# Ledger of designs, part 470: VHH binders against q9y6x5

Target 1, 379 residues: q9y6x5
Amino acid sequence: LPPKLLLVSFDGFRADYLKNYEFPHLQNFIKEGVLVEHVKNVFITKTFPNHYSIVTGLYEESHGIVANSMYDAVTKKHFSDSNDKDPFWWNEAVPIWVTNQLQENRSSAAAMWPGTDVPIHDTISSYFMNYNSSVSFEERLNNITMWLNNSNPPVTFATLYWEEPDASGHKYGPEDKENMSRVLKKIDDLIGDLVQRLKMLGLWENLNVIITSDHGMTQCSQDRLINLDSCIDHSYYTLIDLSPVAAILPKINRTEVYNKLKNCSPHMNVYLKEDIPNRFYYQHNDRIQPIILVADEGWTIVLNESSQKLGDHGYDNSLPSMHPFLAAHGPAFHKGYKHSTINIVDIYPMMCHILGLKPHPNNGTFGHTKCLLVDQWCI
Below, E stands for the ipSAE of ESMFold2; O stands for the ipSAE of OpenDDE; V2 stands for 0.75 times the mean of E and O plus 0.25 times the DockQ between their complexes.

## First folded at step 23 (VHH)

Design um27 (framework vhh_8dlx_2; at its last look DockQ between E and O 0.94; V2 from the best seeds 0.75)
Fold by ESMFold2, look of step 23:
Structure um27 (fold): chain B 379 residues (1-379), chain A 121 residues (1-121)
Amino acid sequence: as target 1 above (379 residues)
Amino acid sequence: EVQLVESGGGVVQPGRSLRLSCAASGFTFSRYTMHWVRQAPGKGLEWIGNIYEDDETYYNPSLKSLVTISRDDSTNTLYLQMNSLRAEDTAIYYCARHIWGEARTSAFDYWGKGTLVTVSS
């Protein structure tokens, strides 16, 4: 039988939630599998970019999904959560579900993972759900398991995406122990339901399952606002993205816009595109705007208004608060193994190995994950 | 205080057209992406489309041929033109303000109270 893989993301699951909250079902999952305590994600630490990095193994500048809000000045195209379906945005890379289902006798299935309802290089996931946040986790799981059990050619790669704890992390902030305990208990219950459903359907023993996330969450405050309108008149630029990484398209001389912003706040770095730090791997794509503003952890860039969010993400990818975890279980994985850290781009070549796929050129390093796998020697 | 006020709803016969308005105040309207969303009786929210500051528009593919979104920045007004109305277009229609950089969470920070459109003979 060909190897099968289910990739699950719980959006905004900060790595240290595992240490600070109780997860009996996830702990049982980890006990019979592997844990990577700390996954270093890509800059900017936003949802669409990091989900695409997981499935392509590429930095954002290389796969072209450089933010959740984007603008292309040449074509005048806009990208946002509401209008994310134009293949133009996604076609700078080949995600793993496309590579998988183009192999002979293979299909891919998807429940809500960013990009899986888009025909990328004229190829859409063989089975998929159009994005709809109102669809329950149970319905997403039922569709995925139906497709894993009942498809010809067989589904060998499947994805499942869930919006929590990101949505609640924005609403309450990660430091709200009362509300986050309740939210994270519900997520652990969903993980319990996932495992139980796979056991009931006879999938558990022969399906590889990765549970991971795209980023973490940091606490915000009304005391940590950067008022952009107090530094520059809004008529001097077009705002493409706001916080915590603002994307600024000057309407006037770029140097004048830069000079008005550069000393706006000691809690914000202002970069000309050519001056963006090399460690971000965030420079060589036309979708990255001429000026970006990068707020310090926990600071919010606003337009002379209060922010309603108590938690946010998108900050410097060196920050531990921005990092998720990875757990995995299945015939490809060791049992009871704990690993300190990997890069989020390393997940792609590992998944390709498990599925027997030749990876496209990517930024991941297979050697970083080989200790997780039973068919590899670990030093 | 940010306010969004929809108007132009009412009872309309099948096959007719209707134009909805949204009056905006309390913010720099011309800077923001604005959306139309609707909710039919007993159904969930359905995104209709949006308009950016540069007047570029995007629509729900199932509604694209039936609706047009426009804006007048001099009067801070958002419009929804609906054509060839059907009974299934009966809904409360909402104007909503976009938040930049959101994905898979609430993409709107302010909503109007909505205007009811009823399509019946």
Scores: ipSAE 0.757, ipTM 0.900, lowest interface PAE 1.1, mean pLDDT 93
Fold by OpenDDE, look of step 23:
Structure um27 (fold): chain B 379 residues (1-379), chain A 121 residues (1-121)
Amino acid sequence: as target 1 above (379 residues)
Amino acid sequence: EVQLVESGGGVVQPGRSLRLSCAASGFTFSRYTMHWVRQAPGKGLEWIGNIYEDDETYYNPSLKSLVTISRDDSTNTLYLQMNSLRAEDTAIYYCARHIWGEARTSAFDYWGKGTLVTVSS
């Protein structure tokens, strides 16, 4: 039987939550599998970009999902959470579920994972749910496991997405121990439900399961705001994205806009597109705007208003607070093995290996995950 | 203080048209993407569509043929034109202000109180 893989994402699950909170179900999952303590995600550290990086192995400049909010100046199209269904935005890369179906005549399944309800390269997941935040985790889990168990051709790759603890992180801030404890307990319970469901269906021993996240969360404060309106008149630019990485589309000369912003705050770096640091791999795409502003950790860029968020993400991807974790269990993985760090783009070639797929060109390094796999040498 | 106030709702017969308005205040309206959403009795929130600062519009595919969103920045007003109304369009309609960079969570930082539209013969 072909290998099967379930990829699960809990949005905004900061890596060090594992150290600061109790996760009996997740810890049991880890105990019987593997853990990567920190996953270095891609810049910017936002939901759509990082989820697409997981399933493509590409940096954001390469797969074309460069933010949660995007604008293409040539076509005049906009991208946002509520407007994410145009294949135009996704077709610059081939996600793994498409590869899975096209290479091996297999089926893929998806529950709410970004991009899975969009035909990409004229291919959509064999089984999928249209995104709806109102659908419970249980229902998502039930559908995914049903498809994994009863589909023809068999589902060999499945994705499952959940919006917590990101939403709560934004609302309460990651430093709110009381509220975040409650939220994270619920997440652990959901992991318990996942494991129980797989066991009940007889899938647990044969299914490879990856539990990961797209980014972490940092504490924000009303005392750490950067007001753009104090630096530049709003008539001089269009705002494409705001915080913590603002995307600026000048309405006047770019240099003039840049000069007005470059000294706006000591807690914000201002880059012309060509001057964006190479380490971000965030330059070579037309969807990246002419000027970007990058706030320091914990600082929020605002438009002469207060922020409603107590937590946020999107910051420098080298910051530990932005890093998620990866845990995995199944016949492809060792038991009781812990690894310190990988890059988020490394997940793609690993998944391709597990599934027996030929990966598309990607930025991942298979060698970084070899120690997690039972069929590989670990030096 | 940011305020959004919907108006124009009421009881309307099937097949009729209705135009809703949303009056915005307390912020620079022209700088923001605005949304219309609705909630039918006993159902979850449904996204209708949005309009960007450059007047580009996007719609829920299931509703695209029936709705038009527009804005007047000079009066800080958002509009929702609905045509060929059906019983299924009965809902509370809300206008909401977009917050940049959000995904899969609340992409709206401010909401109106809503206006009720009842489609009944």
Scores: ipSAE 0.628, ipTM 0.850, lowest interface PAE 1.0, mean pLDDT 95
ESMFold2 (binder alone), look of step 23: mean pLDDT 84; pTM 0.843

Design um28 (framework vhh_8dlx_2; at its last look DockQ between E and O 0.83; V2 from the best seeds 0.76)
Fold by OpenDDE, look of step 23:
Structure um28 (fold): chain B 379 residues (1-379), chain A 121 residues (1-121)
Amino acid sequence: as target 1 above (379 residues)
Amino acid sequence: EVQLVESGGGVVQPGRSLRLSCAASGFTFSRYLMHWVRQAPGKGLEWIGNIYEDDETYYNPSLKSLVTISRDDSTNTLYLQMNSLRAEDTAIYYCARHIWGEARTSAFDYWGKGTLVTVSS
């Protein structure tokens, strides 16, 4: 039987939550599998871009999902979570579920993972759910496991997505120990439910399972605001994205807009597109706007208003607060092995290896994950 | 203070049309992406559509043929035109302001109180 892989994402699960909170179910999962303590994600550290990087192995400039909110000046199209169904935005890359179906006579399944309810390269997941935040984790899990058990051709790759602890992180802030303890306990319970369901169905021993996240969460405050309206008149530009990385489309001369913003705050870096630091791999795409503003960790960019969020993400991807973790279990993985760090783009070639797929060109390095796999030599 | 106030709801017969309004105040309306959403009794929130600052519109594919969203920045008003109403369109309709950079459940920062639309013969 072909190998099977379930990829699970808990949105906004900051890596150091594992050190600061108790996760009996997840720890048991890790004990019987592997843990990568920190995953360096891609810049911008947002949901859609990073989830697509996981399944493509590409930096954002390469796969074309460069933010949760995008604008294409040529077509005048807009992208957001509410209007994310146009293949135009996704077709600059090939996600692994498409590869899985096209390279092999296999099926893919998806529950709420970004991009899975969109035909990409004229291919959509064999089984999928249209995104609906109201659908419970249980229902998502039930559908995924049903498809893993009862499909022809068999489902060999599946994705499962859940919106917590991101939503709560935004609401309470990651430093709220009381509320975040409650939220993270619920997440651990969901992991328990996942494992139990897999065991009940007889899938646990043969199914490879990866539990990961797209980004972390940093504490925000009303005392750390950057007001753009104090620096530039709103008539001089169109805002495409705001915080903590603002995307600016000038309505007047770009240089004039830049000059008005460059000294707006000591806690914000202002870049012309061509001057964006190379380490971000965030330059070579037409969907990146002419000017970007990058707030320092914990600072919020606002439009003459307060922010209701006590936590946020999207900051520099080198910041530990932005990093998620990766845990895995199954026949492909060692037991009781811990690894310090990988890049989020490294997950793709690893998954391709597990599934026996030829990976598309990508930015990942298979060598970074060899020590996690039983069939690889690790020095 | 940011305020969104929906109006225009009521009881209407099937096949009829209805136009809802959302009056915005307390912020620069013209700078924001705005949304319409609805919630039917016993069901979850359903996204209807949105309109950008440049008047570009996007719709839920299941509702696209039945709805039109527009805005008047001079009066800070958002509109939802609904045609050929059905019983299943019975819901509380909300206008919501978009928060940039957010995804999924965190995409809206302000909501109106909603206006009830009841489609009944």
Scores: ipSAE 0.715, ipTM 0.885, lowest interface PAE 0.9, mean pLDDT 95
Fold by ESMFold2, look of step 23:
Formats: sequence, C-alpha cells, structure tokens
Structure um28 (fold): chain B 379 residues (1-379), chain A 121 residues (1-121)
Amino acid sequence: as target 1 above (379 residues)
Amino acid sequence: EVQLVESGGGVVQPGRSLRLSCAASGFTFSRYLMHWVRQAPGKGLEWIGNIYEDDETYYNPSLKSLVTISRDDSTNTLYLQMNSLRAEDTAIYYCARHIWGEARTSAFDYWGKGTLVTVSS
C-alpha cells in the first residue's frame, strides 16, 4: 500500500490565531498528531511565492515565483493571479506533484493549490480543478476525497487550497476580534468537516494529512501610509508591485530613482538589488526588480490615495505576524508532539520522505522535521 | 474620487458584435492594470480579461477568441469588443481596477455599476 499525503492550506492563517482563538476541531486534530507552532516562511511573505516554496523546498529566488505580480522585460510577459497559467513562470522548479505522478503507478490530485492547473515541465496534476474562487470548500473536498478513494493509478499526493482566513484578514484586520472570531470558527468547522469526511470514507487512519498556511497577517491603518507619489513622479519608473514590498523598474538612471526614494519615509527601507539583505535569499533572479521598497510592519505604500486595507502581509519574514503554523496527522507522524519552529522550505524534503520520493536540490533541511516522524530518531 | 462608468450595453441579436466602454476618472488611468468581468443571471462573477499599462492583454481561455480589450490613455477609456454573441453572453458587464499584489482574494478595489447586455435568442 503506497503512502498517501494530503496537503491542505488555509491561506493567511497566522500562527498565534491558535493561541488567541478557539479551534476545538483543529485542536483535536493536533492532539492525535503533531504541531509546529511557528513556520518561518520565505520573503516576500505573499501567497504564490510561499505556496510554491512549500512544494519545491526552494527560496523564491530559486523557484522563480518571486511575487504575486511579476514582469519579464525581455519577453514582455506579465504575471498576476488572473494570468498565471504560462508555464514560463513556473518552470524554474519541479513541484512535488510532478515528481510524484511521474513515479510508476502514482498520480496526483489538486483542488486549487497555486500552480496545479499549469502544465509545469509539460506535466499538469493528474486530477485537478481550474482555479475558481466561487467553488465551495465542500465541493473542493468532495473532489479531492473522490480522487483519493477512486483513482487508478492511485492518487498518492493531493493538495487542497482555501482562501480564508486571508480574505477576511485583509477585510477586517487581525485585531478585529468579533469578525475574526466568526471567520475562524467557520474555518474550524471546515477542518471538522474534512476530518469527518476522511473518517466516513475510511481514509483517516492511513492518509497522512498536513494542515498549514503560507503566511500570517498584520494590522494596517489609515494612519500608517507611505505616499510614493510624494517622493517620485510616476513617469520615472514602472511599478511591478506596490505594497508592502514595492518592485520598481526604473525608466531613467537607476541611481537617480534610488536617490529620489532613499529618504522617502523612515518607515520604509529602499534597496538596490545588490544590497537586499542576504537573510532574505531574495536577490539572484532576473524577476526581482532593480529596486525594492520594504515597508515596516503595518505600513502601506500607496499612490497618493487612502488605503482600503485593514490587514496585510508580504512584510519581512522575521516578523512573527507573518508566520503560519503546521499541523499534521497520519501514520508517518507522532501523536501529541509539539515542535516550536521549522522553515517553510523544510516541508518539501519531509513530504518527499513520507512519499518515498527523491527530493530535487532544495533549501530545506530534513533534520529540522525528523522529530515529527515516527520512523526517525529524535532525542 | 475614483470612478468607473460602463456604457454601450443593450439588446443585441445572436451572432452580432458589441463594443463596451468604461470611462475612468479620479486616478492616473495610464499606469493601472484594468479588468473586465461579467455576471450572468444566477451565476457568479466571470473574469473576461485584463490590459496592462503597456497594452499587453490576457484573457479567460474560454473567451479568448471572442473578445478584445483595448485602452485609450488620452481619453481614460477602457474598451471591450465582443464578437459572435450568444444567448449565454447575456450578463451585466463590469470594468474593474486592479489592487496591486493581491492573489486569491478580491483583486479589484473599484468597480463600475455595470452595463447590461442582453442577447436575444
């Protein structure tokens, strides 16, 4: 019986929500499995980059999905959520579902994980849903469980993606206890539904399940705006991405653009590409623009406008507010074990181990996750 | 402040073409990624396509051969050309402004009121 793994992401699930809100269903899941209290994600702390880091084990500079909005000056190609299907963007890495389904007698299934509806290296997930935000969690779950239970060759790796609590975190902000309590209760109910469905289908005891997220969320305010148009005229640069990490493609001499920006705000760091801190691992890819602007936590870069954002993410990955959690249950995992932290890139080699796959070269460290696994020595 | 106003909707026969307009004001239109979306009766929102500041366009694959998006930065106007219209193209058509850096959430901060297109069978 080949080992099976379901990877689930609830987008924007900040690690300390577990401490500050009630999750009876998720806590039962954790009680029978493992918890990693903080996962240190990759910079920039955005959705597409971090979901791809989970499934490749690579930093953004190495897998090539360096932001939710990208531009390639040579080909004049643009990337955004709406136009994310060109394999050009995804082909700098091999995600785990491609490696998995190329194995003899294995297939992969996907319910809307970023990239799973793209033919990466001419290989698309064996079973997949095209992304559509209108599709309910129930329908996504029904498709995934159907494929896990009824496919030949068997589905051994599956992904499931859900947009909350990220969508509500942007709308309300993480400090809105009334609205976020309501939102997070709904998410806990969905986790309960997930576990119940797996039990009813006979999958629960033999399927490994990881529940994780890509990033957290921090509170924003109309009192914390950085007006970029006050510092530089829009005619001097092309804006590739805005906030909280702006990606600036100069139209004039790069040094002139840098000099106009360097003292724009004490709440924003301005980096020439070669000066981006090494700890970000965010420098060695042509898709990273010549100048980036990094706002301080809770600050929003705007274009001479007020901000609609009450919560945001994308900030420095050293910030606890940007960190998600990881919980897991299944035959590969210990029961009742709690671990303090791992790096998000460590998830990939752990998943490869569980599935018996040879990992591609990556930035993860298997040793960081071995204490979660029953077949590994942990002291 | 920021306003988007669609026009050009109405009743049209199947097989015909129609051009919709979106008049933009209150922002520097030429620097923004702009979108068209539609909502058919009893359905959710359907993304049609977008156009970047450099005039590069991307389309919903199911509509790619049927639509063309263009912009005129001198008049702050976004256009949607629709061809070979069918009864299922009956919908309210909206233009929308892109929110930078968002994914898998609302990608638009401002919407027009929409313009109704009815394709009579």
Scores: ipSAE 0.743, ipTM 0.897, lowest interface PAE 1.1, mean pLDDT 93
ESMFold2 (binder alone), look of step 23: mean pLDDT 84; pTM 0.848

Design um29 (framework vhh_8dlx_2; at its last look DockQ between E and O 0.87; V2 from the best seeds 0.79)
Fold by ESMFold2, look of step 23:
Structure um29 (fold): chain B 379 residues (1-379), chain A 121 residues (1-121)
Amino acid sequence: as target 1 above (379 residues)
Amino acid sequence: EVQLVESGGGVVQPGRSLRLSCAASGFTFSRYAMHWVRQAPGKGLEWIGNIYEDDETYYNPSLKSLVTISRDDSTNTLYLQMNSLRAEDTAIYYCARHIWGQARTSAFDYWGKGTLVTVSS
């Protein structure tokens, strides 16, 4: 009987929300399980890249989902939220649900985790929902729990994705206490519903559950704009991604484009691809453009327009505002244990261990998560 | 100010074709990807497809053989050609401007007011 794991993401859940807002249901979940207070995610601190890093254990340069917006010049393929289903983009890695369901007598299930509705290496999650933002959390949870309870071969790995608090974080900004308190209370209620549903179905005691996120959120402002059109004529480059990390494909000499941009703003770092800091692990993939522009925390790159965003993410992954948390409960995890930090890529080898899977080569370190697990010697 | 104005809607018989237009102003149209989205009465929004600045197009799989998106950068105009129309294609049709780098959040920063298409025999 293989162990079972449910991986849950609440998009854009900044780690310090736990300290600054009330979460009675999540705190009960943590009390009976484990908490990692800060998870250091991967650069760029965006949704698709970090969700794929969780399930592959790889840096973005290695798994190939290097941003939410990508372009391949050879095939003329574009990648965005609207057109994210071409396996071409996802095939540079093998996510855990593929590895899991290729094992004897195992299935995987998915409720909208990025990539789970794509046939990666000709393999799609055994049970899945096509992405549709209109589907309620309750319906996502209902499908996942039905699949966990009723499938043959049994579902041993399941994922569940929810768009909040990211959507509201963009709309209001993380410093809007009144609106974010309302949003985060709703999310805590959903966590309460999740736990109650698992208890009612008899899953709670034997299912390992991880609740985590891909990134945090930083406050933006109309007085922190970087107007790219003031620094360079738009005819000199193709814009692949805009803010807070712009991806620039030069149409003229690359050095000339760099020179026009390097003094554009003191609040933006401009990198030739070969000069991107090594600590980002963001150089060795053809999908990374020849020039990137990295705005300082809370700054927004714009095209001679105002910005409607009051919160954003994608900034330097050393920033605490970009870091999510991780909480977990189940037979594999200690009860009442708090851990300070792990790297987001460490989640993958931990999940493989819990499920008894051989991990693919990856950038995670199993030793970083040993203290969370009852079957490991922590010290 | 960014403006998007749809036109070409109206009542059309089943099996016929219709071309919708979206006139864009207030921004450099030729550098942006553009989208078509529709909303049938009492239903949610349905993405139809998009076109990038290099004329590459992507479509909702359920509509792919029925629609064609094109653009004319010289007139700042986006087009939606719809063929073999059915009653279920009755909807308000919107054009929308692409926003880079968003995922699972609104992918559009500006919308038109829409144009109504009614497919009725």
Scores: ipSAE 0.820, ipTM 0.923, lowest interface PAE 0.8, mean pLDDT 94
Fold by OpenDDE, look of step 23:
Structure um29 (fold): chain B 379 residues (1-379), chain A 121 residues (1-121)
Amino acid sequence: as target 1 above (379 residues)
Amino acid sequence: EVQLVESGGGVVQPGRSLRLSCAASGFTFSRYAMHWVRQAPGKGLEWIGNIYEDDETYYNPSLKSLVTISRDDSTNTLYLQMNSLRAEDTAIYYCARHIWGQARTSAFDYWGKGTLVTVSS
C-alpha cells in the first residue's frame, strides 16, 4: 500500500508554548514520534504565505502568496481572506496535493487548508471542504479520516487546518497565561481526539501524521504603536497591508513617500523594494509593493486609530516568537527523537520523500530532516 | 468612535429588489475596504462581497448575479443592491470594515448592528 500522510496545522501555535504549558496528548504524540522544537518560517510570518510555503517548499517571493492581503498593480486585483479563490494568486507554484494527484493515480483530501478549495493549475483536491470557520474540528476530522479510509483511488495525502490558537492569541495576547492556558488545553484535547479517531479507525500505525503550525505570536501593547498618519498624508499612498509589515503603494513619487516614512519611528524599518534584506527572500515578486515597512517585535503599525489586538504575528522570521513547531508520528518517523531546528520550506521535500513523489524545484533541504526519518542516514 | 449603521431592511416579496445602506462614521471611510455579510436564521455567517478603496468589487460566487456593492466616499456610505430576492435571502445583513492582513479569524474589526431583510409572500 502506498504511504499515507496527514498534515495538520494549528494556526499560530508558538513553539515555546510546548515549554510553558502542559500538553499531555501532544506530548504523548511526540513521545511516540519526533519533535522539531523550532521551525523557522518564511517572511512575512503570516498565515497564507507560510501555509503555502509548507506545501510548496518555496519562499514567498517564489510561490507568489506574499501576504494575507495582496494587490497586483497590473491586473488591479486584490487578494484577501474573503477573496482568495482566484487561481491567479496560487498558480505561481504547485502545491503537494496537486503533485500527489498528477504524479500518481492517487487522491488528495483537504479540510480548510489555505488554497485547497481553489483549482491550482486546473487541479483541485479530490476531496475538500470549502473554507468555513463555523465548521467544527470534529466535522473536519471526520471528513478527513473518512476520505483517508474509504476513497478510491485512495487518499494518500490529506491536510487538516484549525484556526486556534491564533485567534485567541490575537485576542488575549500570548502572555495572558490564564486565557491561553484554557485555549491551549482545548488544542491539546483536539489532538487527543485526532489520535483517538485514528486509533479507532485502525489508521494510527500506518498513517504518517505531521502536526505543525505556520507561525507564532508576540505580545502587543497600546504603548507600542506606530502611527503612519503622523508621518505621511494618506492621500500620498494606498495601503495594501498594514501590520506588522506594511505594504505601501505610492500615489506620488516613490522617493518622496519613502523620505516621509524613513524616519517615522525608531521601531520601524523602511525599505524600498530593492533594498529589502536578502535574508527575507522577499524581493523578487511583482506582488511585493514598492515600499515595505517592518515594525520591530511587539510594535504595531496603525493608522490614526488604536489597535484591538493584544497579540500579532508577521514580524521578522528570525524571531523565536514567530516560530512554530513540528511534531510527527508514523512508520516513516523515528520514535522519541527531538531535533532543534529546521526551515519551514524543508517540510516539502520531506513530505515528497515520504509519499514517493518527485518534488518540484524548491528552497527546502532534504538533508535537514533526514534525522527524523527511519529510512535515512542521520549524520 | 467607529460606527457602522445599516439601514434599508424590511419585508419584501419574492422577486423584488432591495437596496441596503451602511452609514460609516468615526474613521476615514475612503481608506478602507468594506464588506457585506449576512446571517440567516439558524445558519452561520455568510460573506456576500466587498469593495476596495479603488472600487474594485468581489462577490460570493453563489450570490454574484444577485448583488451589487457600491460606495460613496463623499457621504461615507456603503450600498448593497439586491435583485430577485428569494425566501432564502432572509437574513440579518451586516456591513463590516476590512482589516488588513487578517486571515481566517477576525476578518473584520468593526461591524454594524445589522438590518433585517425578510423575503416573504
Scores: ipSAE 0.714, ipTM 0.880, lowest interface PAE 0.8, mean pLDDT 95
ESMFold2 (binder alone), look of step 23: mean pLDDT 83; pTM 0.838

